# Ledger of designs, part 240: VHH binders against o26223

Target 1, 191 residues: o26223
Amino acid sequence: MKLLWTSQHIKVTVHIDGKVSKMDVLEAIKTRRSIRKYQDREVPEELIDKILDAAMCGPSAVDERPWHFIVVRNREMLEKIPEVHPYGAMVKDAPVAIIVCCDSSLEKIPGFWVQDCSIASQNILLAAHSLGLGAVWTGVYPLEDRVEGIRRLFSIPEHVIPFSVIPLGYPAENPGTRDLFDPDRIHLEKW

## First folded at step 16 (VHH)

Design P39 (framework vhh_7nfr_2)
Fold by ESMFold2-Fast, scan of step 16:
Structure P39 (fold): chain B 191 residues (1-191), chain A 118 residues (1-118)
Amino acid sequence: as target 1 above (191 residues)
Amino acid sequence: QVQLQESGGGLVQPGGSLRLSCAASGFTFSRYDMSWVRQAPGEGREWVSRITYKGGSTYYADSVKGRFTIARDNVKNTLYLLMDSLKSDDTAVYYCAKDSDEGYFDYWGQGTQVTVSS
């Protein structure tokens, strides 16, 4: 009984001498989960810089790259986010959050900034996961109330649109991974 | 068939108090978080307050924190907003809003006008 329990409770021997950044792309995509519970640990600036670098590496329509980012570490400000974002309650418990914004003055093709900022948001989630952090995308745009609330709270100018709020930290939960492959959604040659 | 009916708006002096009510029907009220949202003349909509479906947690915009109280009665299917220490800047149409399972407000009431003036 002890041997079976010991074997089943062995946590990643091969990764003790490695970095989470050694996770390959497919592993990161398949194992990333929304994380809403965080340890009371600061996230080093080095890791935030790596995440933001990854965010800016996404493809962008006509290479417009309209994204700007607000990094929020101030506890008082994090505690105010749930008051203007009703589904952002977990943000107050995170050590840091990134607000993904669109600077409309950088827009070259109308409307594609939404896709651009979606790509940046997803890259933040994947990069965080690859670095041993957990994160969740909380939606802001296109919900008028959330856009206005976040804009007022962070003094965001009129030509800049807040797109998403992404709290992140070291995970305090492990929801496990999912197998979502559904071959019935794949059509060969025609619908 | 979802309906939200606000009442209790009106003219009030600065420093006064007012209680808004929202009667909900056509859905299981006790299963959804509810919010109050306001719109001042010439402004966009501003979220004011949220209460979770069981009433265990409440959230407030900074502009109203300490002055407004959100409450609900799940037996009567009614949402409340108690507004105290009213300021001229609180002048707005106040809307009762139902949270969706998808992370947005899916139903709104017709609104009730609150005017704070001397």
Scores: ipSAE 0.000, ipTM 0.127, lowest interface PAE 16.6, mean pLDDT 83

Design P4 (framework vhh_7nfr_2)
Fold by OpenDDE, second read of step 17:
Structure P4 (fold): chain B 191 residues (1-191), chain A 118 residues (1-118)
Amino acid sequence: as target 1 above (191 residues)
Amino acid sequence: QVQLQESGGGLVQPGGSLRLSCAASGFTFSRYDMSWVRQAPGEGREWVSRITYSGRSTNYADSVKGRFTIARDNVKNTLYLLMDSLKSDDTAVYYCAKDAYEWGFDYWGQGTQVTVSS
């Protein structure tokens, strides 16, 4: 496949080890940014499937896997999300959003579902990035107004808790570089 | 105009070492992550290493991990790649690349040839 060098933004498919390899996991982690601007371009279903697959691959407490996912492509619904989620303004501009939810009936140990859904959410972000998409984690839980807003909007049952809204799309911004490594946060053997 | 100019390539025997340099100009070098990318004959471009703008964090492809070291001098606007324990498979044109994050890389040098041969 001839990497068409288009002059401005060379999407270099980074071939790791000569193999058309997916983005290295460490590269994905280090280079991921929150993306809040998206191209007017649809996200293929195949990519969403891959992202959701990744979302379900994370560990969970005692393997409880309490997560559910709502995939939202409907423009009207996407446009309504910001009405109940003040920090979700970018959702209206995204071609798709994933709402991560917890089914409380699946919870085996109280409280760990937050960790489980966080892991799932992060995997969504990383997977999206590795696939050339931009995404951002917009927190819903534990803010009651957002939880209830999303619940009502999507008719989510009472035993299911919306946790995060993650808009996705092809990125239309470059937030720039950041180095988050802080050796002062590393303690050897003891605090 | 953004300019990246690689140097330091050459012919080396297996097990040998090389030091590549990339002189950067036309942008604020210290504000951007930088990478080395290589292209072997008949192969696509392969990411080799990345260094954050501050130089505090580095990443390497598995193929070069433990052998290559990426570094930078933000005062001199220079990116470096120290290559130790070179192998025949390391033979490639090595490019300095300015990071464009979600967009990949937006600027490249002309490259410097590295040939590892007995």
Scores: ipSAE 0.000, ipTM 0.240, lowest interface PAE 12.2, mean pLDDT 88
Fold by ESMFold2-Fast, scan of step 16:
Structure P4 (fold): chain B 191 residues (1-191), chain A 118 residues (1-118)
Amino acid sequence: as target 1 above (191 residues)
Amino acid sequence: QVQLQESGGGLVQPGGSLRLSCAASGFTFSRYDMSWVRQAPGEGREWVSRITYSGRSTNYADSVKGRFTIARDNVKNTLYLLMDSLKSDDTAVYYCAKDAYEWGFDYWGQGTQVTVSS
């Protein structure tokens, strides 16, 4: 099958019954890689909203759902992130980044917001991959200097904790395949 | 099950106007970008216009830019195509299409015939 009448923002297929190739869940999990090099190409708002919808579908402790998200497209703001996050140099070259935050006022059970925001972050990575985008999780929490730097840069209030910064875009690199299955890490019945 | 039902086609003279409608059901209409695609007799399908799920952004093929306007009503789950200054080359069956992202499915309605002639 061939794509007809495509643009960088629009994809039209010639499938009569509406069928296109899809990545299944297991394939998405196994083939997702951290992507740090991006094309100079805008990511449509609709794809970001799909990614954030997926992020909010994650399980959370006692259904507290403490996550908030900041979507950053402003080039000047993206260029400032490496100043407060030394391992976030690739963010300045991304067309967009998502900052995953915890609103502590929504926390129902102490400490589980870390797991909640980790799940949201992973869902962002998987959803981006399934939509043909590349992304990478850059850590903020629990490094207090990074937490404070990101908070100050984006005017995040004191009751909200920045957890991760995830740049994303159309990938400009293709990392090799991995085989990570290690049966020695699986214990049957007892240690 | 996704269902798209077009209406509003017909016969018009060159320079005339038509308003096409597409009633959508079986999915959350307000969450998806929508397009109009046309197929002239003996030709392949040609993309005409797209509107984002929010209605904040629109795109048009060069052949219709300035003459056609795409719009949507997310309360009524309805997509529209407002066609002005129609030309004989606009004669085609017009399909309402649910946009597919890179890993999604594309769906079309049954189509509505537009004929521009004297």
Scores: ipSAE 0.000, ipTM 0.119, lowest interface PAE 18.8, mean pLDDT 83

Design P40 (framework vhh_7nfr_2)
Fold by OpenDDE, second read of step 17:
Formats: C-alpha cells, sequence, structure tokens
Structure P40 (fold): chain B 191 residues (1-191), chain A 118 residues (1-118)
C-alpha cells in the first residue's frame, strides 16, 4: 500500500494493485474545499448517480425528503445560470451542475426543508470530493431574485423552490486544506 | 482596513534561497489561515503554500514541496516563506493572501517579485 498525494494534496491510498482506496468520511469532510475551476473533462454519469444517491441519504425532518434534483449538462443552460445568479460565474465553466430543489408539497413541518436541502447539498459536496471531483455550493434560496431567476430558467413549478446550484467537475485548482478547529467554540456542559 | 505587505523578493541564481515576509494589519492575524500565492508572467495565480491560523499545520503545492517552508509569527503579525533550491520556474510575483476559507482568499498584498535566473 502506497500513500500518494494527488495534485489536489489529498492523501490517496493506492493499493499495490493500483486501485485507489475509497476516501474515508472524516478525510472527505476535513479536506473538502470549494472548487470553482474545472478541467475540460466530462463527468461520467456513474459518478453523478453516486453523488445523487448520497444526496438522498441524508436525514430530513420527519423523513419528509422534500428534495428534487435537476442535473444540468446542457452548455447553453449552464451558460445562462450566471445571468440570474451573480455568484454563479463558475457554473458556465463546469461540465455539469446539480440544482437542489424543495417540493413544498412534501414538507411536513414548515421551515425544516431548508435544513433538509442543506444536508442534501452538503452530501453532494462530500460525495463529489470523495470521488475526486470539485464542487461549490452556490446559494439560491433565500435570495428572491436568484430563486425566481432559476425558477424561470428551468421552468420550475411554483410549489418547488430552487435552493442551491452546485457545479461539479474535475478540479483545475487546488486551494489547499485548512484547519477550522476552534476550541473556543466548544462549551462543556453549559455556555 | 486589511493590509498585507510583502517583502524579500529579488534576483537569485538557480539553487539559491530567499526569504519572503508579509506584514499583516487591519485584522486579527492569529485567527486566519494564511497563504502564499504566486503569479508567473502570462500565467494565472497559483497557490503555493498555506499555514493554519495557529501554525499547527502547513500545506504545500507539489511544485514547491520539500523546497519551501511557510511559517508565521502571530506576535509580529508576519507571514514568512522560506524558499530553498530555487528554480527558474519559481520566477513569479509572490503574494501574501488572507484566507477566506470557502471563498478562497479575500485580501492580497501588492506582491514581491522573485526572479530566478542564471
Amino acid sequence: as target 1 above (191 residues)
Amino acid sequence: QVQLQESGGGLVQPGGSLRLSCAASGFTFSRYDMSWVRQAPGEGREWVSRITYKGGSTYYADSVKGRFTIARDNVKNTLYLLMDSLKSDDTAVYYCAKDAYEWGFDYWGQGTQVTVSS
């Protein structure tokens, strides 16, 4: 077993037979970064399927699972997203984007859908990272202009709320890792 | 106002060494990861090295690993980059960058020129 550093400075364990070991969950969490530059390389459908599977594995309030996902590969549509999402400039450069949405008709308890969709979005990021992809969470909700922009662009029904746009691709940047542990944010027994 | 001021750049021969410094002000230096980024002529900005806010962990681009050492003095609000075994490909403007974590870097210095040439 050889430990190799990828160009992304991710510790990858390579088996003697040349197989890359799966990234463990803690490693994925700790080493994940937002990636906004992508290679001119298509993401296989298999990886998207795995990512979406992961996206649906998160908990939700009373198991309401309100999430829907739009997978966007169309270049024209990807290029239009930045027009309605000012901070989504990188989307036009991605080979694919996932739009996380909430079907409000599935909501059981008001307001928890935000948590549910957040969990789904984070799982997308972690799964992508674990698979050697880069991604970034671009917030849509709760900004009304972005919500309506995405809604119109993708003809999303009114009862469905676009929540996030997550471009994905093979990374063309390495922002490095970071240590975000802050013991001052930890309180024992009481504040 | 956040200020980052790089210094220590210059002309060196291949195999030579330089020490860059970055004086930081206008924010709580000890609470942020810091990075060095460089930009070669005609190229985009390239991340070089990162050090965590307490200096407990350091990270390097593959291109500089084993040759460069990042350090910080949180009392002096100063970031350092020790560059050994310099190569022609290391020629660039080197920038001190304040980490913005998920957003990359939010502040940069003016940069210091490093030229490696025989």
Scores: ipSAE 0.007, ipTM 0.301, lowest interface PAE 9.6, mean pLDDT 89
Fold by ESMFold2-Fast, scan of step 16:
Structure P40 (fold): chain B 191 residues (1-191), chain A 118 residues (1-118)
Amino acid sequence: as target 1 above (191 residues)
Amino acid sequence: QVQLQESGGGLVQPGGSLRLSCAASGFTFSRYDMSWVRQAPGEGREWVSRITYKGGSTYYADSVKGRFTIARDNVKNTLYLLMDSLKSDDTAVYYCAKDAYEWGFDYWGQGTQVTVSS
């Protein structure tokens, strides 16, 4: 019997913020998974800086770019996040978390900050994955109890809205990925 | 119903070779990444290898790199693990694992025993 290989994998070397990476953009998008288990291993500040640089490169409505970021490494603070975010239990086990926030004073068009901060959050997940890290987006906005809890915990001003909490670290789990392409959702020229 | 059925295990001498198979049914096999996971006596489960849904990318644990090859046949809905240069440390029950998306692995098979002994 013959063993069939479908699609030969080609190793591609690309530059990410001046650093060489072996994962191309399409591979990063298709293989990124939510990671909730982390190694007991520090994440270098250089990698966090690269991730935040990528987060700020997203498109933004009317170029308002309303995002601000809080980097949390303090163990006591990470351990308090599950108290105000019921589905954020994994955050306490992460070496670091990024809180994505909207500064409403920077908003130029009402409501589009949600799309802006969603784009920034996704860029964090993709950049982390491309750098060999794992991350997961835990939702804060639009759940008012979580918004208020995170605001109080991190002394966030009233004009700033916490949008997401993204724990990250070196992955301690390897979930598979999936083929999510559905041609029935693509319409040519007309519905 | 979703089912995974492993086969191909057995007793082999150090340095020998085996081919494991996993017959998948009850789901669209070609849409899921597949993995092999093993469990040695008295130990926890250890991930061995993963192959992406189209077979375009393969990944291996450091302990098996260069010795094992994962492959799939999406027409026959079958996953393979080709094991070469087997060592005593490879002795374990080998399980076929389906990606459960955000839940890790689902629909683990019953396993196939591999024993490497001189």
Scores: ipSAE 0.000, ipTM 0.182, lowest interface PAE 14.1, mean pLDDT 83

Design P41 (framework vhh_7nfr_2)
Fold by ESMFold2-Fast, scan of step 16:
Structure P41 (fold): chain B 191 residues (1-191), chain A 118 residues (1-118)
Amino acid sequence: as target 1 above (191 residues)
Amino acid sequence: QVQLQESGGGLVQPGGSLRLSCAASGFTFSRYDMSWVRQAPGEGREWVSRITYKGGSTYYADSVKGRFTIARDNVKNTLYLLMDSLKSDDTAVYYCAKDLDESWFDYWGQGTQVTVSS
């Protein structure tokens, strides 16, 4: 099928074959893995909308919610990201990437926007996983060469700081789940 | 304080071999996956290879698969890259990288230069 119904509009020329994962929050957290290999198929806009809705639901210092998002689907733009982001080689092969940004004009408490944008980035990864997609967080801030490269590539204003680039798509790899629980890192009542 | 120190680079002829080493400190090496990344002159960085924390699984970029072997020694906290059948296109600075999987921030060392030329 070339035509798909979305919550907004009919999508033409996209064939989607898959199901939404049903998982508990704890299962989603424990089974999410960084995914760097993607199928050659488009991600529906309705799924991106759900992911971005989840991204904006994170707690934020003094409720400043400084996050802005750039959704990149243009293949030429995706192919340029590895030129300014060394660990972004997989982005050129992804059908879509989300750039998480901080609008510093919305900052109420200096420095806490880093935590706010980290929370938004993690919510993107968890939401993508819960929807049957794979994603990976590639770091931008605080590396000045990456910040400036991404800013220039996407015409980001000086008062806005690109924080992370998150490519996503349907997974073309299946890494094993890791058991990372370490009780020696838990201290009762004091160190 | 994560520290990674690469060594073993140099000048070799096409078809030659090199062994790169990376000495790791400042973290529990045996609990992290490790990677090699390279950067050719005027190019962005390219991921080359990854090894899981116990050495049970290895992954390679298509450009090096069958020619390079990644290995680790968790007793010596050292990562290795054995490079066979080197080509001019392998000329790059090679970086040791900590925990690409699940890392929001990439760490790598100073790099070691590999030049493949006649």
Scores: ipSAE 0.005, ipTM 0.277, lowest interface PAE 10.5, mean pLDDT 84

Design P42 (framework vhh_7nfr_2)
Fold by OpenDDE, second read of step 17:
Structure P42 (fold): chain B 191 residues (1-191), chain A 118 residues (1-118)
Amino acid sequence: as target 1 above (191 residues)
Amino acid sequence: QVQLQESGGGLVQPGGSLRLSCAASGFTFSRYDMSWVRQAPGEGREWVSRITYKGGSTYYADSVKGRFTIARDNVKNTLYLLMDSLKSDDTAVYYCAKDAHEGLFDYWGQGTQVTVSS
């Protein structure tokens, strides 16, 4: 266990050895947090493969599966992402990022690709968390400046839409858990 | 202006108990999750416990789980920390913290000193 400082000077205990704890689905969902600080540690390719596998297991509209993934490990490219993504500052500190994209030519029903890519993105987050990694969803679409920025940076074709940038790494922070359950948001039978 | 004022700290023997309070003002207390954090000498601030805005869920660091209880009174705008079975390692300044989005804290009190010593 190594103690690390957060940007707010909060002492967090992180597992340096990257012990992969298997989580059940509900645990993974409930305990997942956005992680924006990462250890100076590489993420094994095997874990990325597992994450991408999970990303492709989500449902999609009429099984259109429009998603593509760019895996970015190049430090120079990671450092350039914040230049076109104002809220992607943490990407430069991550050992790897996954860019989720939509190939519009694969879309069968207009507009559902957003849901499809969202599901894929969420699965990336959950899988990462379950594997002892930290990640955060940085939205690209629908902000045009970000979309075009990422497109240019990675030479993404016009028919392919970058949707999200997800940096991943071993977490260097522990924001704890939170309960977002709100009974007031639940309506029985009718509003 | 957000204000958090901790109280209830003191000197206790190992195995003893304390009750900390935090008076909150300057924001709608009942709309925010609240946490206790502590800072031991020479150490950074560490998260201790969190309670949701309605008090429906509580969370604890492993180091204090089973010994500490976080509670809140939204009518009185007060956060509490009941500390039982205190250990020397619990010696720290304890701070009340207003939770911001995604587990960050945006406001802290001045803290209250808790010293556990024989």
Scores: ipSAE 0.000, ipTM 0.240, lowest interface PAE 13.5, mean pLDDT 88
Fold by ESMFold2-Fast, scan of step 16:
Structure P42 (fold): chain B 191 residues (1-191), chain A 118 residues (1-118)
Amino acid sequence: as target 1 above (191 residues)
Amino acid sequence: QVQLQESGGGLVQPGGSLRLSCAASGFTFSRYDMSWVRQAPGEGREWVSRITYKGGSTYYADSVKGRFTIARDNVKNTLYLLMDSLKSDDTAVYYCAKDAHEGLFDYWGQGTQVTVSS
């Protein structure tokens, strides 16, 4: 999706539980949950463009930005993902999925593409949540069978490595929030 | 399409030296970390050494550290392993491996035999 510039000028109001809401960054981080059940509703292209714009804004080692994205809306293709990804059963029920990939020809420092693609994946999850959507990160790399399965299914060239599959949709579940703050994991001045 | 071809193995006495070469083709060699991995008879594969794509960093298994040196020539698309102070325990088939990412090797050569014996 190449409408990223246009989406930057559009104001979007998020609806949560039937009410109009604006979510700040800290609230988005704290309330984002993995969503695996989706409504039978299409996700507008404008929202996918906003999500991908956010994905590309992450920091990247020596600004290599090796990420590429495959947007999958075709029902038959979504239904084939669980055949090559054992924990991806929910993908077949999603209206859309984003496959985060690394183009190794863009890599400047070996190994940091995993961090780069992790940052892009997390930005997809946060952006989706902020726009009233639900998503979940399903892991592909570093599991060779999943990498090869996804590569063959989507005709991904050998110099490109599929990293994650992220199904997205309007949530059909509300798992609630978690209190994960643990002060015992914070060490001042020394261990 | 990716091809890795090792050479330079042979029979050498303990304390001797060998230089292994690996000719790479079918991919952009200068964009990938490269490793050497060995397999002794009846044993599993053991990672030996890794060099980053620009040659700025090198890593070695404890068993070879101080004795082996990994190097690369990105103009000639060639990987090297310089082996000094060879021991009988270094006897193995040595494989050139293309590292897609840390510890993930997507292509291997056919191997070259190194035998250290009196």
Scores: ipSAE 0.000, ipTM 0.092, lowest interface PAE 18.4, mean pLDDT 83

Design P43 (framework vhh_7nfr_2)
Fold by ESMFold2-Fast, scan of step 16:
Structure P43 (fold): chain B 191 residues (1-191), chain A 119 residues (1-119)
Amino acid sequence: as target 1 above (191 residues)
Amino acid sequence: QVQLQESGGGLVQPGGSLRLSCAASGFTFSRYDMSWVRQAPGEGREWVSRITYKGGSTYYADSVKGRFTIARDNVKNTLYLLMDSLKSDDTAVYYCAKDSYETWGFDYWGQGTQVTVSS
C-alpha cells in the first residue's frame, strides 16, 4: 500500500526542565558532540523514524538520493560490529545503530554519493542531538576492509556500499561544547 | 557441499610453534572472509582471528596479538594460522569458520584440529 509510505511532517522538539522547546539550528550545530557512552535505555521507534526522515531531507547531487539505511537493534549483531570495525568498540554498548548505505544503482553523477551519504550522516547526528540523544559517526567508506566486513555481516548486496555506522542512544556522558571559531581561516575577497 | 578440513594440530611445548591449515571446498573460497575460532576443554567458543576475502586485512583477539598470524592462499583454497610463542592457555580445538553472506556470523565450521600445549 503506497499510502503507508507517504512522508509526514515531523515536529522536532527537545525537553528542557520538563517543558518542550525547539532547539535552534545554530545551537544544535554548535552544541552537538560525539557521544560514545550510552544509558541502558531503549530509543523509541518514533525517534528513529524522525531521525531517518531528517536524514533523507539532505541536499543530493541532481536529487539522486542514493541512501539506504539499516537499523540495528539486535544485541548479538551490535556486538559483532567491533570484529569488522576496529574503532567501533562503542557500538556494542549502544541500544541501536544506523548503517548509512549508498545504492550505486541510484547514482546519477559518479562520485557524488560520498557527499550525499556524508550529508545524510550529519543530519542523523544533528537530528539525534535535537531529540536529546547522543550519537557518533564511525567511518566505514573508504576503508575497503571495513566496507567488506560490514557488507558481509549485514548481507548487503555488492551494488550497495556501507558508508558509516552511527550508534546512538541517550547520553551517559556530557562533554562540554567547543569554541572552534578561528577568524584567521576567513579571508576577505582573496587570500 | 561446503567442506572445511583442518589439519596441523598436535602436542607442542610452551614457547613452541605450530602451523594450522584449513582446506576449503564446495564454495568460491576467494569471495569469503575466513576466521579461526577455538574451544578449550569445558569452555565456550572464542574467536581467534579473521582475514578478509582478498587477504588485505587481518584481525586478532587480544589474547593472540603478536603471536599468531592468519594467512590465506586463494589459488589453493587454503586458510592458515601460524602460531608462535604458544602458551598452555592456547590449548583448544581450533576450528576453521566461513563467514555468511546470507546470515550474520559463521554458516559453516570444520570438524576442528586439537592443539595441546604442555610439557
Scores: ipSAE 0.000, ipTM 0.101, lowest interface PAE 20.3, mean pLDDT 82
Fold by OpenDDE, second read of step 17:
Structure P43 (fold): chain B 191 residues (1-191), chain A 119 residues (1-119)
Amino acid sequence: as target 1 above (191 residues)
Amino acid sequence: QVQLQESGGGLVQPGGSLRLSCAASGFTFSRYDMSWVRQAPGEGREWVSRITYKGGSTYYADSVKGRFTIARDNVKNTLYLLMDSLKSDDTAVYYCAKDSYETWGFDYWGQGTQVTVSS
């Protein structure tokens, strides 16, 4: 049992067999950080499948489930993403990225797709973290330059809206944990 | 070295207009989103407006929406803020801010330019 201390003080017991110990949901939420540096290590397809499964488990407005996912492993494509998405500079260093998209034809109630895709994106982040990976949410929508850039780069149809680009990899940094609890943001019964 | 230099501030009456400029150097201006941020006396810094690196999208705080217009000239490496229908509440130091790709937020700021709206 080699305890691989991931740099984030999260004891991820990586079993020799590549099975990552289960992280509880509260731990995942509280300890998750944006990771923008990655090891020179490939992410197994099995982990990506698990992450995508999680991404599709979130609620959506009227169960419209408008999301689509592009999994990008091609190095050339990963290196091109920063050209159209400046916030995606770290994508070129990641072994894989997931692009979350909305199929507008699946939208039942206008505007809720943003929430739906946000939930999916967050689930990707949490799932990745729980699996010992680092990820960061790089926003594409609603910035038109980024939306169109990603659209062109990946030949995404007009009715499909790129929402986020999420690079993933084994973390090569440890930002530490933050306490973001603010009691001043809590109101009881009324404002 | 990254440099941002704001100009165009001044004293104006309510209902008046000002045009702020920010001269940028020391980085590839056309590759970065840019923002204006302001700080009123005794208040924290408030985000005002953002423009994407190619200028394809602009965003505004609710407090300035419909009155302010952000623009950029990537050939001149200059960011602009057109402020119309100025109010007393717009009185602040206005800063040009460079977006950061490595961290959330801004990594460089100008020295700011004072905008005072008073009768």
Scores: ipSAE 0.034, ipTM 0.497, lowest interface PAE 2.7, mean pLDDT 89

